# Ledger of designs, part 14: miniprotein binders against q56419

Target 1, 326 residues: q56419
Amino acid sequence: MEGRTLEEVQEEVFKRHGVLVPKKELEDLAKALEEAGLLLTEKVEARLKEEEEKLKRERPMRLAGLSYPEGEREARAFLEAFRASYPGEGEEARVLLMPHLEPSRVPEVYGAALAALEKTPPPERIYLVGVAHRPLKEKAAALPVPFQTPFGPALPDLPALQALDALLPFELFNTPLAFREEHSLELPLFFLKGRFPEARVLPLLVARRSPELGEALKVVLRDFPGLLVLAVDLSHVGPRFGDTPLTRTLAEEARRRDLGFLERLAEGEPEAALAFLGANPTRIDGVEVVASLLPLLRERKGKVLAHRLDLEAPTLSAVGAGTLVL

## First folded at step 14 (miniprotein)

Design ig3
Fold by OpenDDE base, fold request of step 15:
Structure ig3 (fold): chain B 326 residues (1-326), chain A 108 residues (1-108)
Amino acid sequence: as target 1 above (326 residues)
Amino acid sequence: GDLIERLEELAEEVIRYLKEHGEEELAREIEEQIKDIIEALKSGDTESAIEILTELAETIARVLHRLGAPEELMQKVAWLIYDVARRLGMSPRQIYEIAKRFARAIER
């Protein structure tokens, strides 16, 4: 019906086909379509509710066999190959910025993250802060359940999560369905769990900048020490993101913004990093995460270990990825 | 009603595990403390209930950890304690303190 009246539909059918369909038949059809739509909606809602109930127990792998191997032996070989793709040595991390892009696109950037983790003492817990690519009810959320990996479940740190929730002005444990398909946690967690099998995890998503999150985490980290991981991508340019096809000029601008952002973070100047981006015309993914974690990033000096702008040839688009240690 | 039910569930889970592992005296002590919390709640003495819960949470965490309780039980107990704390109307600081004590009790 697409906003047309039954009379308009009747007239159109008559004009096109020379058949006058009785209004009653059109009404019956409209009702049947509405009923079918309602039934479909109810089925979808029931399925979503079932998935939400499952997420109260665990978060299953979604990208196993696609982005990384499902089997543990193959997964270990995968980690070693990625580490081998980065020829350098890492540095000890207290804060690690790493990508969440498809690993095969930026292997050496993940390799740099693994190199940093090799020089990092095994943490008791990992604060894994990803980007919400789906709407959240609040600015940030956590899923306090085991995350499945090829290396076994990544177990939540419930006391630390509860402590964090207690300090936030909103319910931290919101929007569990946003975690179901969120790759910004799943992909980095593969690498983290593979290197630190005994570490507990705080899986966090940021949809919008939350200064409250950074202030609360600053307090929590004093009593619940751990590794902070920012799982963020950098520039997103080209037709998939509303730009013209990638050109040398566009690629140079994306790289300039990515590196300028990372370098300022490496200097311990996260506010300067955000200011440098301005309106963020190359759509750096990690801005809301960094803006939420300012209190934790200030005055920390570090090093950029890797950067890549990866071309997606079928769409003539590119995504930036980087590894930073603080 | 919901608060008492959560306390009873906490008691059942902890006491069952302790008895299965030969800690009968400790199970009795924990049961008594949970009863004291329930009685305090029924009398309107929320402050006493919070104090007992705070100490009990640490005790439960320490004992279960010492006995090598399975992760599923540890998670369930942590959530039950947290739910009780929230339902009691504990302040953010009080909830934070319970979480901190729980974490310290299970440190390796």
Scores: ipSAE 0.847, ipTM 0.942, lowest interface PAE 0.5, mean pLDDT 92
Fold by ESMFold2, look of step 14:
Structure ig3 (fold): chain B 326 residues (1-326), chain A 108 residues (1-108)
Amino acid sequence: as target 1 above (326 residues)
Amino acid sequence: GDLIERLEELAEEVIRYLKEHGEEELAREIEEQIKDIIEALKSGDTESAIEILTELAETIARVLHRLGAPEELMQKVAWLIYDVARRLGMSPRQIYEIAKRFARAIER
């Protein structure tokens, strides 16, 4: 049991409960617990395999009724309310950086993304690049199935996904389960599908930086033009993320790191943006995505439309979100 | 799975839809091209099989799109073509070209 002998366990039980349990009884109990654990593991594995097979056909809404409305009429009103939260004007985007943080926490940041989409001609397809919050078998993955939304299914661009997979030195379609609960795709997709109902989608996740992904996407985008979306959050600071409680100094540093990162991206200098973060002391979420997509970000100038470092008062923590058009 | 099984499945899906829509001559032409691929493979002429598949992929995409094939069928056919191309041992560039031709045949 975690390196203990049964004699040590026996002594511990005696100290705590005043009863000396024979070693054989402890051995029998340990064996029974191990066997029960194996059976539970097999049941969990069988359920996960079933979920994996379902995800090979479609990806259902997980956050409808929680993060956004389930009904189409209510969902359209939701979009308009978020647009109204940002009174400014957008700009046309070939590349859009937007958050995947809970929408109600940063309404004007999502509103700025909607403002940019208003100025953006409807694309044939959207390259939606999120952050994997569950392990991937490779550095990146895609799930080439319809993603359900209140506005109808977002259909995959299968030829573009197949073209991308063909150029990569790894299997792109081999981690369906990583998409099961992945909000970094679902939350931005709600806004994107609501504004571009006819666009097909390439739903992509990055776990670890992949130069090969960026080079392949540069080729694919030339033949399959569309909107590139980086669905990423910025600084993560405070006790929930392993820091001391949030202070004015830590919050100011997080804001400075967020804006410095975004501004360097807006100058067309993604390498400089990454270098500015150094060891990434405020844990900006988007670094692996940006590092993968360098060939697509170089020399693209644009504008930061919005930023917010959102406070989580109960946890004394904060998360940054921004909107950048290139 | 095997390459011939995937080719036969591709043929079945496409030919069934074409016949259901009165395209008997096109169904026959597609059937002959698939047979030509299989014959080329049996003779060890992989280069001919690749050339025929590349043109066939574009033709299938164009014809099914023109006939208004449901999205589910278009996706199944796209997967079968992709799987066949990989099993043929086509290079990344060759597979990319098939995907590109398929996409352009169904885009406006």
Scores: ipSAE 0.788, ipTM 0.924, lowest interface PAE 0.9, mean pLDDT 91
Fold by OpenDDE base, look of step 14:
Structure ig3 (fold): chain B 326 residues (1-326), chain A 108 residues (1-108)
Amino acid sequence: as target 1 above (326 residues)
Amino acid sequence: GDLIERLEELAEEVIRYLKEHGEEELAREIEEQIKDIIEALKSGDTESAIEILTELAETIARVLHRLGAPEELMQKVAWLIYDVARRLGMSPRQIYEIAKRFARAIER
């Protein structure tokens, strides 16, 4: 019925089915559909409110049994297998850039992250900065509750979160529903909690570039030291993202942009990395995160440990993933 | 009203735990300090209230940590202190300092 009159609908039904439905019956149906729609909206709103209240206590696993094992024993075996998929050795990380893509798609990239974590002394805190795939009320947000994992809850660092909120010009604790299904935190957190079971976590999401976040975190990190983790994917190309099917040329361009971005970050030149992308035609996911964290990335030299452009064959699309240590 | 209720809730949670663990004297001291905050607020002396709260927050954190308080209680207390601090209209610097002192008090 969108944009059509009842008379037009009546005519269409007549043309298709040879039945003239009385206008009154169509009116009654339209009213019933409208009432049903309203009822659905009210039910959805009530459910969302209930879920928001639950998120005041904890963030449950959403991808357990799908993207990673639910059971602790199986989860440990999963970590070991992913580590084994990367044949190299890692380096100590003060900043870790790692993917949040479905782990099975890029196992060696997650393996490289695990290799880096093996060389990293156990941090007191992990600043986990993900990408908001849903709108936030503010440029960035945090959820100051335990995140469930197969290794037990990842506990928040409330003092450090409160310190961060105090330095921001906006309310950090906003949009709790954006965290409900956000995989950009859940997937990296599995690996991080598995490696550092005692570390506290600051789960952060960035929707839009916030220079204020980077400046505030720079201050907070001096008094509340920890590991900074950027949970970001790289290029998104192909039909799922509005491009033509993946070609050699498109794949080469995606790889060029991914590697050129990571290499400039590895050189300690995050502004140059952003400038290199320009309008970001291959849709690198981590741009807003990097743009928010410039003060923390400047002058830090590091190494690209892994990169992959992974083909999703059913959609002829591809997503880039990388692991960088600084 | 809401600020006093949050202070009373903070008192109740901390005092209950301390009494359950045989720290009756310390429970009384903390109760007196919370009463002093409430009195300062009632008199309009917000500055004194902030000073007492700042020291009390560190004390509570240290004592609960020393006694091995469960994580759920530590989180609840941290939130209550933060909520009180915000409602008091504490400056960003003052809130930051409370958070810093709290973190140091619970370091392993």
Scores: ipSAE 0.833, ipTM 0.934, lowest interface PAE 0.5, mean pLDDT 92
Fold by ESMFold2, fold request of step 15:
Structure ig3 (fold): chain B 326 residues (1-326), chain A 108 residues (1-108)
Amino acid sequence: as target 1 above (326 residues)
Amino acid sequence: GDLIERLEELAEEVIRYLKEHGEEELAREIEEQIKDIIEALKSGDTESAIEILTELAETIARVLHRLGAPEELMQKVAWLIYDVARRLGMSPRQIYEIAKRFARAIER
């Protein structure tokens, strides 16, 4: 009934069905439909509140049996297979950039992350910074609850999270529903928990760049040392992302942007890495996270261990993934 | 919720656990400190309440950790302390210090 009067609806019903429905009956029907829509909205809101309350206790696995095995034994074999996909040696990481793309699409990139973790002393805690795929009420958020994995629960580092929240000009513990389906935390966490089963986790999401987050994290990391993980993907190109179908030229540009970004980060030049991307024409996923974390990335030199621009043949699109140690 | 109610909830959770594990003297000490915080608040002495809470948070963390308190209790207590600290109007630096002391206490 959007844009139509009841008289117009009445006329259309008569034309199609040969029945003249009195205007009052159409008014009653419209009110009943409006009331039914309100009831559906109330049911959805009640369901969402219930899910939100569950998320205040724990975050269950969503991708077990889909992206990684559900059972612990199979999950360990899965980790070993991914490590074997990268035959090189890693380097110790104080900061690790790794993807959140479906692991089977970029096995050697995740393998490179595992190789870096092999060289990294077990941290007391992991600052896991992903990319929010659902809106947040603030620029960033955390969910301070256990995240379930096939290797057992990844426990939150609640004191470190509370210290971080205290330093921010906004409530860090916001938008629990945004974490419900968030693969940018779940997929990297599988690998991190598998290698560091005793480490606690700060599960963080960035929706929009927050310089305040980076400044606060620099303070928190001094008193609560740990491994900083940027769980980000790189270029997103092709029709799935609003481009024309993937061409060789577009793929080469995406690869060039990915590598130029990673190489500048590896030189300890995060501002230069962001400037290199300009308007970010290939939609590198990590920009908002890197822009938030500048104080933690400046003057940290390191190495790009792996990169792939992975093709999605069905969508004529591609997504880049990389592994960087700093 | 009410600040006093949150303090009483903190006391109830900690004291119950201590008594269940034979730590009656520590339970009495904790109870008195929480009562001191409440009395300071009733007299408008927020600064004393903050000082006592800061020391109490470290003590609670240390004692519960040493007794092997379950993770669920440790998290609940950490949340109650954090909530109380914010409701007291503690500065960001004061709240940060409480979190840091709590963390240090459960490290050893």
Scores: ipSAE 0.778, ipTM 0.922, lowest interface PAE 1.0, mean pLDDT 91

Design ke5
Fold by OpenDDE base, look of step 18:
Structure ke5 (fold): chain B 326 residues (1-326), chain A 104 residues (1-104)
Amino acid sequence: as target 1 above (326 residues)
Amino acid sequence: SPIEEAKRLIEEAIRLAQEGREEELLEKLKEAIKILIENGASPEEVAEMAFRLAMEFVRRGAPPELILRLIKEVARAAEEAGASRETVQRIAIEAYERIREEVG
């Protein structure tokens, strides 16, 4: 990214918002943004370049010791506890929709995913499709390197990744830095690697709907069979997302949209699921992923195993999470 | 005809492949694909040229990775020639499917 000067940023803010931010406030903001890694100073660029070079070899854990245990023994106990939080039995999954939300917020939803995985024969490979919370150069991307987990590295399926790249009208291996802190892959991967230690992984991110991805994956999955995992959250409502504080009415609407989306997916009607959301006023996270994978979701019937709308009390906001098997 | 010219270039590319001249092969391939796209060739016609070249690689014992790389180079050449993303993907998938049917 071309390093913009503070003056260029000031001019851009002035042009966009009609506000002349004082240079000192801009400097403080720039410093804060620099500290937050949001502004590309030479130092930040050098650090990003170093991290990009590291990402050519492996993707390290970022959330170990925070969202899940770093140690293998403790990580296994963590998996068992999450499985125990879901009282039901799972079903065999060919497609698994599961959350990427902080696990402690929706333990039973992850527990439902684990229950499904217990009924699923060990796949040779896992197509793990997450949501890009950072911009990508293309609509989708992959990182063809080992992802570190407490259970050892999740190794990439390079042949299948290469086949996928060959069938896409863009470069699949783009924006490696977007994977650095992307929790939408790391958190689900913990559970997947813990359950299927020998499975290779295709770590994929979707930033915007890519019908091309679905068409390519349809072909690749035929020749490189595996478990398809959609690591997506559902509704995002409340002040953190631009709404009023969570009310009964807002929560009911979020649940209605989440369940209506999941149920239509469970019926094998992904287009109907998207149409049901319309403008997506509750900001279901998984829309762009589902829209990219339509060919893989059509006519597949399944079951909703779990759903939760989890309140973040400090912000009076809520996030929906669900587990669906197809 | 543009198709005949493209076919000649692919034949030259095949010869270059035989000689291990990969860079020159890629240039001939790009030129062939450009001619086809600029003259309104169908994705299937473009894929056919890719398939012919790929089959030469297969006959020589090229690994699957090299075939996939060839498909990707065809796709890039089509994009560079101004083909839509839809067209590029159709070319790649059609080439892939044809190759698979022959080798599998």
Scores: ipSAE 0.768, ipTM 0.908, lowest interface PAE 0.5, mean pLDDT 90
Fold by ESMFold2, look of step 14:
Structure ke5 (fold): chain B 326 residues (1-326), chain A 104 residues (1-104)
Amino acid sequence: as target 1 above (326 residues)
Amino acid sequence: SPIEEAKRLIEEAIRLAQEGREEELLEKLKEAIKILIENGASPEEVAEMAFRLAMEFVRRGAPPELILRLIKEVARAAEEAGASRETVQRIAIEAYERIREEVG
């Protein structure tokens, strides 16, 4: 309910300006403002429905020219530069954990992912699991359309996506607008499509942990083999995230949490990795994805290839990123 | 018994499928699933009904898309009848696995 009555407004205007505005005129104004708000809401809703219809055909690049180059030639040179930022060798991955943080902030972490892809036979399809930054209607979602990249469209694996949808107790294709600006898919996809231009993609988002997603994916991956990619960031610490300014102690704790989490995943112990984090005091955002995918991570051993806790000096905050192969 | 009644409804749905009466067959399917859920049938028993109907579609040469949609309709019916999401998923996976084993 509004905190003021029309009589209170009328009295306030009279006291302030010496003019008595009749109650009917104030009522008419209030109705007009309410109607204008309803019309604005209808216009916004119509525009959003138009965007949803466009997203049913394709998902355009949003970060070309910002996070990576627009042109294909420049984009390939960009990939080469990132690979060079990681001087080590990769290992074959059946599961790859990689970041979705702005690539220029953690170049060697993305470079490590590229090094792993160099050792990975080209998959028929990639299960790309990101973190929803906008609400989903369900715990998880997919968008079964081409995702545009500088390397051409990443085509959806429609049979695998339909099988996944059929094995979930909710509609998988539930929130197209959540994909419109979702960088947790677009940024990793740039690197994946650049290395595997023929692979089809299952673009998936997790908003809240979904054991149902993991159980369904276990069946779908058996029948539709491919590369599973967890596109997640790690610790988020500092004032931007609700903490005190970043101190050496807080940064050391965030690094310890990131590495301990990754190391337990590398031992094939995803439940132990989650238990290690407890209440998740450094806000690792990969926890919901890992908790969803437990059946696919158990007893799968591997190696941490890279990690960085990247400092945001202006905000006195930091975000962690890592590369893990399983 | 509820299982025998559900089987009769599925047999009726199969005949409706043969006649190309898709909306009516879905109504019979939903009724069968509702009876099973309301009487405490296991996910395997519900999946068996879905499997029987799916085999008619397979024998008629239905593309995999239609078979997967049928599984999804069974899941929707089970949820509408009050089954938990865990139960709904077990039904869908069991139906998928049985159909996969038969078709290869």
Scores: ipSAE 0.830, ipTM 0.933, lowest interface PAE 0.6, mean pLDDT 91
Fold by OpenDDE base, fold request of step 15:
Structure ke5 (fold): chain B 326 residues (1-326), chain A 104 residues (1-104)
Amino acid sequence: as target 1 above (326 residues)
Amino acid sequence: SPIEEAKRLIEEAIRLAQEGREEELLEKLKEAIKILIENGASPEEVAEMAFRLAMEFVRRGAPPELILRLIKEVARAAEEAGASRETVQRIAIEAYERIREEVG
């Protein structure tokens, strides 16, 4: 649609699909997309600028009342229910790999993460490394502001963030708008803040592998100790991701890739985990994060606590999720 | 030598720091780093210049935040001078480690 008239779009749809979509429906769709911020109009640009200015102060909740409860009491009950969905006990974590998928899709995987957090002494700070699902100006970014949660704001560790920025060959504090709707931070942060209300947070996003990030974090973690959290999903297969509808064969391949990746990480062999994936044909989400954090993952042995490949029935697609403790 | 010139600029920067002339200090720092990078100084040599200036800040009771800012300004100057990202990071880490070893 960008730069095209509604008539041109209508004609293109007709040429491609043999259907004439009424102009009114296209107008309604364009309006809906504009309201959703998916179209760059002058109004959207002005709104984005306003939102960017707000992000200088705080990152508001975007998924409260949708993915998790807005109210604190209800949010605590939500945490308890998710913990109850995992019947096992956790392990103490120095590094936690957990999902960022919609919690309702993989409750026991989040439950396993909560179980691990129960065995983990309260950290002073949490290094929360998510996946950028939007472009960043650099390979990685941070947002040094409070993140709103039902449990109160997750406060940034400004000294540790500044140290990290100083040790990076690029500006860490870039692309604030990428954080506005990034669920890879918001969803894990709900669970982390609920468990460790006093922990400061370093909210980090990775768009592309950055060895520099791993080297910098190795130094920073020495002087600013804390829990490292990789908020990553695993395989993405099916029509939503360019595959045929999910079959038994495709699901088995996705599970094989997910488990093979997690098992090699659990053995302290992150390079072997990456090599095992090769071209990553099942689109494991966390590869760029792991590739960035190699110095922090080497020689650390751990345990896979949970794994699920969750079917999204309406699209016949599936997403893998796992919980790993190191 | 280019290294001697850079050292002189750092000494000037130290004097400027003593006088509270921060903007002029940063200019001298950037110039010194530029000279070093353009003349093929090692990351360790560049980090040494940063360390010398940082010690003046420490002596004056500068908080850690200002020291980290100084390291970042050195990194920016190195990048502006055409250093690779690897070189820039090595400079920053080396400067940081030297400062840490000296003052904690």
Scores: ipSAE 0.785, ipTM 0.916, lowest interface PAE 0.5, mean pLDDT 90
Fold by ESMFold2, fold request of step 15:
Structure ke5 (fold): chain B 326 residues (1-326), chain A 104 residues (1-104)
Amino acid sequence: as target 1 above (326 residues)
Amino acid sequence: SPIEEAKRLIEEAIRLAQEGREEELLEKLKEAIKILIENGASPEEVAEMAFRLAMEFVRRGAPPELILRLIKEVARAAEEAGASRETVQRIAIEAYERIREEVG
C-alpha cells in the first residue's frame, strides 16, 4: 500500500463517498489483503511514528479553511456571526453541553453556546470532553500539548492533566494519533478559545464509558476549578447510520429522544437521561461521555438553550445538536 | 507481618529519597505495594504507605508535580501486583485525598 493507515483509508472513503466504514470491516479487508501478500509497509509505520512525534509537541489546525476561517480577523467575524444566529440570551454555565457537528449546519446551536459563554466568568481552564472517532488504547485519553486555533494556541493545563492522570487506573496519555483529526475537540475549541483566550485546556476524549474518568474528574475539578464542556452530538438517523431513508416519523423520534435526553440532564438526572435512551436506537453520540461523567452531572440543574435536528440532504440522514447549560 | 514488612520497606524508601536515589526508592516502593496487595490490604492501607513517603517529600519542599508522580507510581505498582482497576483507582484517590488533607 502507498503509506496509508486504516484510519486514513476510512477517512478517504468518508471524504470521497460520505460513508464511514466501520473499523471491523476495514480490519477484515486488511486481513484478506495480507493473506494475498498485500501488507502495510514499514514506510507507513515510519510515517505514523513521525506523525505521533509531531503530536507530542502540538496539535495543528486541520479544519481551518474548511469549517472555519484560518485568519484571525475572519475567524473573529465568523464567531460573531454565529453569536448573531442565536437571538436569545444565555445563562451562566458550570457545565456546558455543545455540539461538534459542522458549525455551518447548526449555527444557532453554536450561537447558543456563545451566549452561555457571555454569561460565564472566564475560567482559568476548560475541561473539553469530546468523543473519540478513532480507537483509543484505553476508554479515555488526553493530549497534553497546545492545540492551534486562529485565535492563537490553546495551551494545555499541565498540572491539572497530571493530577487527572495520577488518579486514573490507566495511562491517560495513551493514543496521540487519535487526536490528529479529531473534530469533536477542534470545532468546539474554536468557539471556546475565541471567547476565553486566556483559558488553558484539558483536551479529553472518551471512546467508551469510563466511570473511572468521572471519579477522577470530580476530584480534579474540585482542586482545579474550571468550565466542563461536553462536546457531543445527539441523534444520528438515516441511511448513513443504518436506517431507512429519513422519514417524518424517524425525524420526530430522533427529536423526541434528543430533547428527552437533554431535559433529563437539565433536571440533574443523568442516570434517568441514560435510562430514557435505553438501547439508544437513534444513536445519540453523547451517551458514552455522559455515562463517564455521572458524578459531575448529578443534581446539577440547568436549561436547554437550543436544539436542531439537521438534515444531510445528500445522504437523506440527519444529526441532532443541542446546547445545554448546567 | 505483611504490614510491618511493608512499613520497613517504606522506611528504606524514605532513606533512599533523602539520598536522592530515585530508582532504588521506587523499587522499594513497588516491593512494599506488592506485599500489601498480595496479602489483601485495603486501599486505605496501601494509600497509607504512599502517604508516609509523600510526607517526606513534602517536608523536603518537593513540588506538587513530584507528589503527583509518586501517586501515579503507587497506582502503577498496585496494578503490576494484580489489583483490579477499581482498586487501583481507590488507592490513588485515597492517597491523593490524604496528602491534600494534611498539606492543605
Scores: ipSAE 0.863, ipTM 0.945, lowest interface PAE 0.5, mean pLDDT 90

